# Ledger of designs, part 68: VH-VL binders against q8ixk2r445to577

Target 1, 133 residues: q8ixk2r445to577
Amino acid sequence: FFGMLQNKGLTDYCFDYNPPDENQIVGHQVILYLCHGMGQNQFFEYTSQKEIRYNTHQPEGCIAVEAGMDTLIMHLCEETAPENQKFILQEDGSLFHEQSKKCVQAARKESSDSFVPLLRDCTNSDHQKWFFK

## First folded at step 3 (VH-VL)

Design k43 (framework fv_recaticimab)
Fold by ESMFold2-Fast, scan of step 3:
Structure k43 (fold): chain C 133 residues (1-133), chain A 120 residues (1-120), chain B 112 residues (1-112)
Amino acid sequence: as target 1 above (133 residues)
Amino acid sequence: QVQLVQSGAEVKKPGASVKVSCKASGYTFTGYYMHWVRQAPGQGLEWMGYINPNSGGTKYHQNFQDRVTMTRDTSISTAYMELSRLRSDDTAVYYCARVRYSGSYPFDYWGQGTTVTVSS
Amino acid sequence: DIVMSQSPSSLSASVGDRVTITCKSSQSVLYSSNNKNYLAWYQQKPGKSPKLLIYWASTRESGVPDRFSGSGSGTDFTLTISSLQPEDFATYYCQQYYSTLTFGQGTKLEIK
């Protein structure tokens, strides 16, 4: 699977990674932003190692969740995927972070149309269902 | 190279509908959102909504939701904005504008504008 | 909607002057995770469509002269023209694209 990773409940929004400059590819939070259909900052690959890879820039980035956090952060990919970078894309569209036992949910910032993907307890909500476009 | 060319001026009576076109060239039409912004005489810019030319999905500002329809024809790289039940205060220049940079809303290219006059 | 307020509404200046236009948002337009302000500036001349000058509060669009600069963060922003040229007399608009796109009311820059 590869393409724009779009939310089923928040249908206009896709995973988006826009680092502050092209020389600082890692260390920043993955956000949700309006899907534009161009790939680039919204193009991700789901790998056989259960990684969500960002391939637009070099070196390649891999989405991770750091210990004690609920936010998705861009890390450098490893030759062997560490547990904090493994997500199970289930048949119902749920994106399950096995290490934390949580699911990725589209979440709104208060008083804003700004959205971010966060780890939350797994539910049958469409806000926790994702697909590649 | 990138160009957005809009249809010509329209004069309409109150209660009528108007459909403005915006033909894109010089880039992949289905790869960028197309927005519509209007400007009444001597007034500022007012955002109306957008269309995703790839999916046909739209989002309208609440002030226009019950009167505006945005569509596109990918075979001719053209976007359309139709505004119904026109009032005199709909007299404005209507612009189409493209969004550049993945996921951002600065408008890097604009159409030349279409003047719509609503008069009895 | 986030309300954008510009000041002044109009300003008179001479060629060669330094001009500053201000823009305030009713809510922060800084996205803390990527440290970017979702704020743009446009120039519009009579009878013409707007032209993008600045995005992310301080980044100049390609082809925009370096006399134009943007600054500020959060809720308070400024557009500065360091040495006015004759072609710079126009109306300037700020725009937020953080949440539901909105524009300021505009600042008209006129010949003194």
Scores: ipSAE 0.007, ipTM 0.597, lowest interface PAE 8.4, mean pLDDT 85

Design k44 (framework fv_recaticimab)
Fold by ESMFold2-Fast, scan of step 3:
Structure k44 (fold): chain C 133 residues (1-133), chain A 120 residues (1-120), chain B 112 residues (1-112)
Amino acid sequence: as target 1 above (133 residues)
Amino acid sequence: QVQLVQSGAEVKKPGASVKVSCKASGYTFTGYYMHWVRQAPGQGLEWMGYINPNSGGTKYHQNFQDRVTMTRDTSISTAYMELSRLRSDDTAVYYCARDRYSGDYGFDYWGQGTTVTVSS
Amino acid sequence: DIVMSQSPSSLSASVGDRVTITCKSSQSVLYSSNNKNYLAWYQQKPGKSPKLLIYWASTRESGVPDRFSGSGSGTDFTLTISSLQPEDFATYYCQQYYSTPTFGQGTKLEIK
């Protein structure tokens, strides 16, 4: 699958990667923003290695979650996907982070006017359901 | 409640190295990037780089990339900035500052500053 | 690096005055996907650390008096202080965080 990764519960919001430094796409948090279908910031690829890949830039970025954290951060993709970069997109739309055993949920970021994807205990909430548009 | 407390003033000779510490309290240390900014006497602010305290990942400004090393110790919630091969024009107040939103939200808390004087 | 230019470099004002400080970036700091200007304003008093006043070009940081306001978009930004108070005499800096962070040269606000 490739395209905009949209939330079922926050129906107008999509995964968006908008790093403050275009010369460094690694190390910044993935956000959620209104789906607009314009530009490369909202286009992701779900791969056979269970990666969520941001491949519109070189080198290619892969979404990861670091141990003990709940935020989704952009890392460099590797030849063999490490466990912290593997997400199982389930048939019901859940995006399960295998290493942490948690699900990606649309949530409001503390002290901001923005939404972000965060790891949370898995529920059947529409805020934890994602689909490619 | 949130505090960043830096180490004391340093006087160094040209060619030496200096290591400044920044101890964080009142928040989850690993949840926020830590930036380093310096200010030469009577001059403006100059960004040096940041560290992600969770991963240890760093980004340095190209002007400092060959001389600066940023590290952290999560067990004591402390970030470090080491600047090597000091020159007289490195004389400045060095600040640590918290990035509230992973690069997206200004610097909301600053350390008190560490004065580094480089002289012969 | 994005170059930030402030004007004026200094100005003298009296308590109760309305003052404006301008900031220009060498390229746009507006991200179209989130419609946010990655621009902040800081206040620095002599011998003290900078204090965040405004982020996202116009959002006041918690605890900052409402006499401080930010405006502008893209490359041209303004910090306004309505009814200047004695504690407002300081140096003000704009900063972009759209790319590698850079600061303006500062505007020193002095008592007349």
Scores: ipSAE 0.006, ipTM 0.545, lowest interface PAE 12.4, mean pLDDT 84

Design k45 (framework fv_recaticimab)
Fold by ESMFold2-Fast, scan of step 3:
Structure k45 (fold): chain C 133 residues (1-133), chain A 120 residues (1-120), chain B 112 residues (1-112)
Amino acid sequence: as target 1 above (133 residues)
Amino acid sequence: QVQLVQSGAEVKKPGASVKVSCKASGYTFTGYYMHWVRQAPGQGLEWMGYINPNSGGTKYHQNFQDRVTMTRDTSISTAYMELSRLRSDDTAVYYCARVGYSGDYAFDIWGQGTTVTVSS
Amino acid sequence: DIVMSQSPSSLSASVGDRVTITCKSSQSVLYSSNNKNYLAWYQQKPGKSPKLLIYWASTRESGVPDRFSGSGSGTDFTLTISSLQPEDFATYYCQQYYSTPTFGQGTKLEIK
């Protein structure tokens, strides 16, 4: 699947990666932002290895779970996807992280009007449902 | 049924510390932020901070940052709030409260409250 | 911090009355991107914990009677009780969660 990865519950928001330093694509938190329909910083690929790849840069970035945290960060893609970079996109639209047994949820960043994807216990919430557009 | 059960009332002297517990049941403890809110006698509600039970990450209001510590024990679904260097104006009912939509700060489930009295 | 101001501080009313409580924020709590107002209303009875009535300014919490309604956008908000019942005598608080949570000072609804 290719495109903007949009949230069903937080209707107008898409996965977005726009780090403060454009020369450093690794280590910064993935955010949610208004879907602009232009691809670019919101364009991702879901691969057969269960990766969410950032198609805007080379070498390719892969969304990873930050070690010991519930946050999603950008990491460099590896030849064999490590467990922290694998997300199972299920039929109901949930994005399941097998290593932690948690789901990706759209959540508000504390003390901010910004939103981020975070790992949460799996529920049937629309805020845990994602689709490519 | 979703509920939060807090520890019993405490009486402390100025300068002491108090640690209040909040035990969650009926839902996935690590799926929701746990906030702490206090209410002094005859006054309104004052937000103190929160803990993310999954990560252990905390955020405290600047008025409490020097004296408050929030922790949790996921094995028993319990959150803790410790307030140190108590003053007489810390006399209040302390509540734990869950955010119904994680990160949105609308408190859908509240503990029954823990009365903390600070007197010499 | 966003400052929340409620009016009136107290009011006396009779069963069956229509009651309105207003809440004003020092800055907008409307997030333009999702068009949601990050504002909640709580009811607190003496000796009890607060109970969530309304969130996102106008969405009624499950189990809350239809007589409670919320309205407003941006900085000005209203809680309305269309036909006051005996169990509704309580203190009501508005709360913003657009930034670090803050509460209004409360409105005490008393029996006339």
Scores: ipSAE 0.006, ipTM 0.521, lowest interface PAE 15.4, mean pLDDT 84

Design k46 (framework fv_recaticimab)
Fold by ESMFold2-Fast, scan of step 3:
Structure k46 (fold): chain C 133 residues (1-133), chain A 120 residues (1-120), chain B 112 residues (1-112)
Amino acid sequence: as target 1 above (133 residues)
Amino acid sequence: QVQLVQSGAEVKKPGASVKVSCKASGYTFTGYYMHWVRQAPGQGLEWMGYINPNSGGTKYHQNFQDRVTMTRDTSISTAYMELSRLRSDDTAVYYCAREKYGGSYPMDVWGQGTTVTVSS
Amino acid sequence: DIVMSQSPSSLSASVGDRVTITCKSSQSVLYSSNNKNYLAWYQQKPGKSPKLLIYWASTRESGVPDRFSGSGSGTDFTLTISSLQPEDFATYYCQQYYSTPTFGQGTKLEIK
């Protein structure tokens, strides 16, 4: 799958990655932003290695969660996906992070009006349901 | 107790290489980016690059990209920085520093520094 | 690279004084998507490693005394020490982490 990765609960919000410096794509947190149809910062690819890739430029960015953290961070993609970069997009729309045994949930970012995807205990909440559009 | 312990001082000739180690303890080594920063005598701080200890992925500052190599060994929670083709203006204290959180945060834990002197 | 400029380069002060150090970036370090300023302040004593004091321009690091405060947004930032203590004599550096990390040239705080 590829395209906009949209939340079922926050119906107007999509995964978004807009790093301050386009030449420095690694190290920043993935956010949620109002869905637009233009690709760019909201274009992601779900791969056969269970990666969520930001773009096809070399080197490519892959979403990861570092040990003990609950935020989604952009890392360098590897030829063989490391465990912290593997997400299972399940039939019910849940996005399961294998290494942590947690699910990606749309949540409000502390001290702001913005939203971010965070790892949380898996529930049947629509805020934990995602689909490509 | 979170701590970074670096290898001892080095004296090198111009043209040589130096490899500095940084051993982490008291936290999950693979959970935090490790940065390298240097400081020439009487000068300010200069960022050299970082390594993701989990993946081994690196980012180097353009000024060092042709001479620096950053690696790690997760089995002993140790990061390494090797600088080749040393010049006299590479004389500096070299620091390893942990990023506070994942994703381009400031550096919250620093090693004690390794003095590298390049002289003929 | 984003250039960081600090002023003054040095200053002399007495215990109990209020001290302000300024830092200016050549471009904004405010990231509009999360409304955060990617700016930190460090303290360095002679022969010692830098110590993180402030991050996100105004958030005090755990264990840092409340006499230290950071303010500012975009391109202009200030570190304030409200009542200087003997242990505060050091060099202070600002750092941006909006792009490739860069540091200011440092402000040396000396005893009067």
Scores: ipSAE 0.006, ipTM 0.539, lowest interface PAE 14.0, mean pLDDT 85

Design k47 (framework fv_recaticimab)
Fold by ESMFold2-Fast, scan of step 3:
Structure k47 (fold): chain C 133 residues (1-133), chain A 120 residues (1-120), chain B 112 residues (1-112)
Amino acid sequence: as target 1 above (133 residues)
Amino acid sequence: QVQLVQSGAEVKKPGASVKVSCKASGYTFTGYYMHWVRQAPGQGLEWMGYINPNSGGTKYHQNFQDRVTMTRDTSISTAYMELSRLRSDDTAVYYCARAPYKGDYLFDYWGQGTTVTVSS
Amino acid sequence: DIVMSQSPSSLSASVGDRVTITCKSSQSVLYSSNNKNYLAWYQQKPGKSPKLLIYWASTRESGVPDRFSGSGSGTDFTLTISSLQPEDFATYYCQQYYSTPTFGQGTKLEIK
């Protein structure tokens, strides 16, 4: 499954990855931005290995959460997905990060008008519900 | 210009600890993983672990997990690697190395190395 | 850990020679989804730190002379230096970055 990964609560916002340049695709935070329908920086693939892949640039990036962090960052994909790169997209739309036992939530970046996906305790909030468009 | 400058040579007794520093300049310190790699005399390169300078999160190779601690101080753009309970076979040159955005385990810039000698 | 093996351990050559160094991994470092080999080559001169030459098996790092070329896929890789120069005498290491990084034992390139 692939497309734009949109938030149910922040209706017009999608996962977005816009690194400083095309050669610097790893290590930056995944953000949320207005869905534009053009794919590119908002095109993600959800794989059978429970990865969220960014394949607009080569090599492919995989979203990960480092130990002790709550932000989603871009790492390189591996043939066998490591635990920090596994997200279970549940039937109700929740995106569960298995290693941390937390859910991905759309949140306002503190002291900013921008939005980012963050790990939070799992709730039934629409801000924690995602779907591919 | 990217530069990684390491602390000077150390001579230690078995059982002691050593703490090596790596001061970064010429780039945003918190934007790139900092790795530590060592090289015993006449031997190849051995990866020890990395630190994410932004979060402080670390990953250590299994061979070093019980003895290594990696930290950083973002106010002075410096990473540290402390190795405890030193043995004679820890005698090596210790390098810090930066990973580029192209690969988490690829190393595009290296420090000059810190020689650590462990002898009784 | 993926084990990396290099051959030869050392070789002697003259300026102007074509030199080939081989690297083998104990398992494939080709990631099928992006068709890229997670294999790098480094140069290390005595008393100096390693320097990245090649990544993705065949892509030259910026500033590396075009006499250096990498090739291979999966488990078998080569580094070729055409028309060897005096500054090329060094030890060369291959490295996989497909998983937790491991290096070959090195190939020492010596003047004949």
Scores: ipSAE 0.005, ipTM 0.535, lowest interface PAE 15.2, mean pLDDT 85

Design k48 (framework fv_recaticimab)
Fold by ESMFold2-Fast, scan of step 3:
Structure k48 (fold): chain C 133 residues (1-133), chain A 120 residues (1-120), chain B 112 residues (1-112)
Amino acid sequence: as target 1 above (133 residues)
Amino acid sequence: QVQLVQSGAEVKKPGASVKVSCKASGYTFTGYYMHWVRQAPGQGLEWMGYINPNSGGTKYHQNFQDRVTMTRDTSISTAYMELSRLRSDDTAVYYCARTKYTGSWPFDLWGQGTTVTVSS
Amino acid sequence: DIVMSQSPSSLSASVGDRVTITCKSSQSVLYSSNNKNYLAWYQQKPGKSPKLLIYWASTRESGVPDRFSGSGSGTDFTLTISSLQPEDFATYYCQQYYSTPTFGQGTKLEIK
């Protein structure tokens, strides 16, 4: 699958990566923003290795969650995907982070008007349901 | 309404610095990159750099890298561009303009421009 | 930097004319992974900010009249105004956003 990764509950919001500058594409938090219907910072690829790849600029980045954290950040993709970069898109639309055993949920960032994907205990909420558009 | 409002015209002597402001309203300030583009009298458009208001990260064109500083204040949705060691050929209209997301997008909203005149 | 070259530098036309402006990039601005051309066109009237007309080479910005159209791919692009109106006399710029943004030198559209 590739395309915009959109949330079922937070209608019209998609995975979005807007790094501090284009020369430093890794190490920053993935956000949610209004889906614009076309690629660039919202164009992601779901791979056979269960990676979510950022395909806008070279080098390609891979979404990861560091141990003990609940935020999704951009890391360098590796030839063999490490466990912290593996997300299982389940039949019900849940995006399951294998290493932490938690699900990706659309949430408002505390003390902010922005939205971000966060790891939370898995629920049947539409805010945890994702699809490629 | 969705708009960018810039500070007023400036007249500076060679060697001085100028700081132009750009206040955003009507949209989420931290969701868009803010760029600065200048235009010398009767000339075309020249990109100077951008700032990601969410992170504070910047990218400057190599021609300005040693003289320009871009900052922002998220509490008042305002971006700033400071250009130092001014020369007469820095006389131009300076625009702020936004792009969606990563900066690899067209400029869909522009400020009205700030005229900076550098003369002795 | 990618160099953008526009032709002609100026052009005189009458209301009702079909006007064509060309833009060439020194390297391709087509991104093969998403099959999009990172090319925009702007209109600038004297004393005013540039206004976005076209992006992705051929997508018209909301509110822009349908007489404006963009075409081309890779390195060669065209902006066409199918039936020139009085308010269309302005300077037109192409811009690439494939890498660090660069603009063409502009095409000034003048009354004949």
Scores: ipSAE 0.006, ipTM 0.544, lowest interface PAE 11.3, mean pLDDT 85

Design k49 (framework fv_recaticimab)
Fold by ESMFold2-Fast, scan of step 3:
Structure k49 (fold): chain C 133 residues (1-133), chain A 120 residues (1-120), chain B 112 residues (1-112)
Amino acid sequence: as target 1 above (133 residues)
Amino acid sequence: QVQLVQSGAEVKKPGASVKVSCKASGYTFTGYYMHWVRQAPGQGLEWMGYINPNSGGTKYHQNFQDRVTMTRDTSISTAYMELSRLRSDDTAVYYCARGYKSGDYYFDSWGQGTTVTVSS
Amino acid sequence: DIVMSQSPSSLSASVGDRVTITCKSSQSVLYSSNNKNYLAWYQQKPGKSPKLLIYWASTRESGVPDRFSGSGSGTDFTLTISSLQPEDFATYYCQQYYSTPTFGQGTKLEIK
C-alpha cells in the first residue's frame, strides 16, 4: 500500500521528504508537513519487507534510523532490507521500529514550529498512530 | 568555497590512541555525511567509516569497528576520528571527506590529510 | 567487500596522448532498480588529497575538464583522458559505493 502517510493525532500532518536535489534523495531527515496532496515529497510506499520507500518509481530511498538515534533519515534501499530500515505498521496504526523496539511519534522539533517523526517508547497515543491516505 | 581543515601531524607509540579533527566551513555542516578515509605510505585508499553530523549516527568498516570512534561537535562544525590501540600498520595519512548531499558514499571535498606515524 | 582492480598499475604517456585506465569490480555495482552504476573516479597528485573527477560511472564533477570521461557498466569501467595535459600526471583511483566503499589500487600516470 502506498500514499500519504498521515498522523492520527496531528491531523493534517504527513510524512514529508524534500531533499535539496530531487535526483538524489538520500541523507536528510524526514519531516512532517501539512498534507497538501501535491507532489512526490509526501508519497511513500510500505513494502512487504517492512520498508517505507520514497519515490516509488525508482526505489532509491528507504527510511532508516541509525543506531542510538531517534530521527528518521533517508538511506539507500538494499536488496535485502537491513534491520534499521524495518518498520512494522501494526493493526492499531502504530509504526514499530523493530531494531530499536520503539514507535514512530509525531513530535515538535525543539525550539521550533516544525514537526518531525521521532522514535519514542511505544504508547497508545494518537501521535504514534499512522495511516495511508 | 567548501573547506575541510584537519589537525596537525601526530607521532604515537604502539598501543596509544590518536584523535584527528576536521573543521568544516563554507556549507551547512549537518547537511552532509562526514567520512574518514586513510592511505598508508605508497598504498591505496581505505574507507574507515562515517558520521552523520545531524544525528550523530555512525557506521564503521568492520576492520575498524573495535578501535574507531567518530564524533562531532555541531557548535564548531568539527568532526573527530579517534583510533585506539595503534599498531605500526596504522601509519597513514588520514583524511576527512564530505559525502555527497544525497548521502551516497562518494566524496566531493577532502581535508588536507593528517599524517599519523606509529613507531617505537 | 567488493574488490576493485585497476589496470595498468602504471602508464607512461606524452602530452596530447589519449589515455585509458581500466577498473574492474569483483561484483556488479549496477543497481538494477535505478539503473545506476555506483562508481567514482579520483585524481591524486603527490602530497595532495584526492579530487573527485567522475561519479555514477560517467557524470563529470563540476569544474572537471571535458577531456576526462568515464564509461562502462556492471563490472567493467574505463576512465579516458582524450588529450593529456601536463597537469594530468597523477595517480588515478576508481571507487565503488554500491556496498561498503572500496578503492582500486591506483594507476600511476607518468611522463614518458
Scores: ipSAE 0.006, ipTM 0.534, lowest interface PAE 13.9, mean pLDDT 84

Design k5 (framework fv_recaticimab)
Fold by ESMFold2-Fast, scan of step 3:
Structure k5 (fold): chain C 133 residues (1-133), chain A 120 residues (1-120), chain B 112 residues (1-112)
Amino acid sequence: as target 1 above (133 residues)
Amino acid sequence: QVQLVQSGAEVKKPGASVKVSCKASGYTFTGYYMHWVRQAPGQGLEWMGYINPSSGGTKYHQNFQDRVTMTRDTSISTAYMELSRLRSDDTAVYYCARVRYSGSYPFDYWGQGTTVTVSS
Amino acid sequence: DIVMSQSPSSLSASVGDRVTITCKSSQSVLYSSNNKNYLAWYQQKPGKSPKLLIYWASTRESGVPDRFSGSGSGTDFTLTISSLQPEDFATYYCQQYYSTPTFGQGTKLEIK
């Protein structure tokens, strides 16, 4: 399953990975940005290992959450997905991070004009519901 | 035993399309990415793209994006690479090769190659 | 794309010789987070598919004889065959898998 990973509550926003340096693809935060429909930096794959892969670059990146953090960071994928790279896409559209027991929520940065995906306590909010398009 | 068995040689005219198959056995087909690499006569190796057999997701090198399509059929553990609008400089041996799921590993097993000749 | 350059393009050697092939990348293929070099070496005999010899710059693939060794880090890499055997005459390619896969142009190893 692959495509643009779009938020149900923020209907115009998609997962987006656009690091400052294209030669260093890992270690930067995943953001939310207006869905442009062109794939590329908004094209992700959900795998049978519960990974969210960034297939635009090789080697492939996998979204991860570092211990004690609430931000989604890009890391290199591993042959066997580590626990910090596993997200359960549930029937209701919730994206559940098993290791932290929290859900991915579309949230505003301290600046009111920017959105990012953050780990938050699971709720039934549309801001925590995602689907591939 | 891991094996990748490719379809037989093809002779095509310019402007035609060719579809090469790669049948996997001896491992879990959906556990590894399948890449395609070609080699023109007397030349080096050129990466074309890959498919994730689990999802069907693909990535193509920009040189081939507008002419290549990669697909798979999980029921028969087979990957396909179709190249359209063939030119004489597409004459090459086309290989399938597997890569571990993470994308962080080299090509550990290769098919035997499929020779594609494009001539009028 | 990262450009891979091999030297020499060809060399002639005798059985028992020590052979060294070098590979240079246009940018570093060392990933600092795991301290691994995303570099592999392949052997290709005429009419055959390439065979993986070495990955992570210095790790031998299972079944590869210990006369083959890889070394180097960052941008400069070396493949060494310590005592050349008759079956080792082939073309050798380096490959980076740090980004979109690219190969060196190959080094043809011939009998003198």
Scores: ipSAE 0.007, ipTM 0.609, lowest interface PAE 9.7, mean pLDDT 86

Design k50 (framework fv_recaticimab)
Fold by ESMFold2-Fast, scan of step 3:
Parts: structure tokens; C-alpha cells; sequence
Structure k50 (fold): chain C 133 residues (1-133), chain A 119 residues (1-119), chain B 112 residues (1-112)
């Protein structure tokens, strides 16, 4: 799968990665933003190794969640995907992070009018359903 | 200075079609969804559907699915709403409205286009 | 669709009055994970388009005077104008955007 990773519940929101410093492309939080398809910030690849890759810039980034955290952070991709970088995109649209046993949910960022994907207990909410567009 | 400027008033006979335009300026046209909402005389507001100006993707309310077509022309930052097989109860003011974000309300509205359907 | 009901349908008031308009949704518009209500209020003057006043039930849009305030949660919402001004005579609409957008039938605020 390749394209914009869109939320079913927040119908116009997509995964977006726009680091504040283009010289430091990893280490920042993945956000949700209005789907626009401009090609740089919103295009992700879901790989056979269950990675969500951001390869618009070099070096290639892979979305990860650190132990005890609920935020999705951009890390460097590795030759063999570590467990914290593996997400199972299920048939119902759920994006399941197997290491934490939680699902990715669209949620409002605490300190702003922006939205972010966060790990939450799995539910049947449309805010936890994702698809490539 | 965001502006949405709509085409002028139209008078149509039952069975005809009407195509309303909405020209956007002051922002990136393809970065915001454009919705269409109508208001019959003395009545409330009724949502009709939206278009994603970037992809051309649309979603229509079930009440309009058979008769409405929403399109856009990115070269002139203009969205269109065409309603076919007009009935007298389609007499209304038709508005285009910009969606700030998917789960925010409409932040800017066009001035409205009056469509009168009468024999 | 979520059905929105406003009351009253109309009311007459004088400049300086405190005005209260209510809005009820047929089901909750509270998004529990962020504790926000997806409810907006619009002002519409005759011959003009609606203008956004309040979103997330209680957040004022930029440039909206502080005499306008919104409150409520879940299914019951209120718009209050603390001291009515001449330019406030208009029709007010509530809108939910929790799902497919729907609007109340409107409350016409008239000069007494």
C-alpha cells in the first residue's frame, strides 16, 4: 500500500510528517492534518515488514512507538524492522501496534488545535480506522 | 483575506439544471475541502455535500446523490455545484463554505447564489 | 443523521438584554477521547451568509465579541449574548459536525 493514510472517522485527516527542521528529519512526532496530497508530507509506504515508511526525504524514516509511550515518532529505518516499528493494518482498517497491543487512534493534540495519531486501547471506533488513498 | 465569490442569481424552469460556481482566493485552494449548503426561503440550512479540490473526490448527502455533481477547476481556483432535474422545492440560496479541518466547522462562506425554480 | 432542535424559534429582546438560545442533539456530539463537543453556532443576518461564532461548543472564533458565549455538553447546548447590541439582531443556528453536518432550524432574534 502506498499513498495518504487517511482516517475514517476524522474524514479529512491524514498522517502527516512535517519536521520543524529539514536537517533533522527523525525524532519528531507524526501528526494528522487536512488531506491535501501535495506529495511531500503525507505520502507513506506500508511495507511487507509491517513498517510505515516515510521516504520522501533521505535518510528514510519509519514510524515507531517507544515502550511506555503513546505517540508515534519518526525513527531511522533499519535493515530488519524492530518490533516497535511494526504495525498490522487489519482488514477492518485498524492499525494495530503488536508490541504494545494497542491501536492507532486519531486524537486532538493537547496544547493546540492540531490532531495526532496516538496509541489507545483497541475499539471499533471509526477514529481507529485507517485506509490508504 | 480569504474570499469565496459565487456566481449570480438564476431563474430556472422545473426539469432544468443549474450550475453554481464558487471562486476562491486568499488561500491555497487545494488545501481545504469545499462544502455546499443550501437554505430554502424562511428555512434552515441543509448540507448537500463536499469536494476535495486536490483529488476531485466527492461525498454527497443521500437526499442529493441522484441529482448533484460537484467538480472543481484548480487552474482558476473554482468549485462548481450542479443540481439537475430541478423542482420548485429546490428554490433556495446555495452557499459554498470552506472547511478549516475535517472536525472543525465552516469558517468562510460564499455570499450565496439565489436559485428560483418556477414555471 | 443527528437531528438538531433549537428553542425558541423566535424571541424579542431589547438592547442591553441577556439572551439565551438552546440547542439539543438527538445523540451525543461529545468525542470522549478528547472531551470536546463538536458543536458550532452561526449568526446569519438577512441577505447575508452565516458567520461562525463559536466552535467546540464554547470556543469563540477570532474576532467574535466576548459577549457571545457557548456552553453545554453531550446533547444540550446554550448560546448566550450577555448584553445585546443593535448589530446582534439576526437568526442563530447551531450545527453538529460530529458526523454528517446537520443544523438546527434557527432562532430569530427580533427587536422588541
Amino acid sequence: as target 1 above (133 residues)
Amino acid sequence: QVQLVQSGAEVKKPGASVKVSCKASGYTFTGYYMHWVRQAPGQGLEWMGYINPNSGGTKYHQNFQDRVTMTRDTSISTAYMELSRLRSDDTAVYYCARLRYGDYPFDYWGQGTTVTVSS
Amino acid sequence: DIVMSQSPSSLSASVGDRVTITCKSSQSVLYSSNNKNYLAWYQQKPGKSPKLLIYWASTRESGVPDRFSGSGSGTDFTLTISSLQPEDFATYYCQQYYSTPTFGQGTKLEIK
Scores: ipSAE 0.007, ipTM 0.546, lowest interface PAE 12.7, mean pLDDT 84

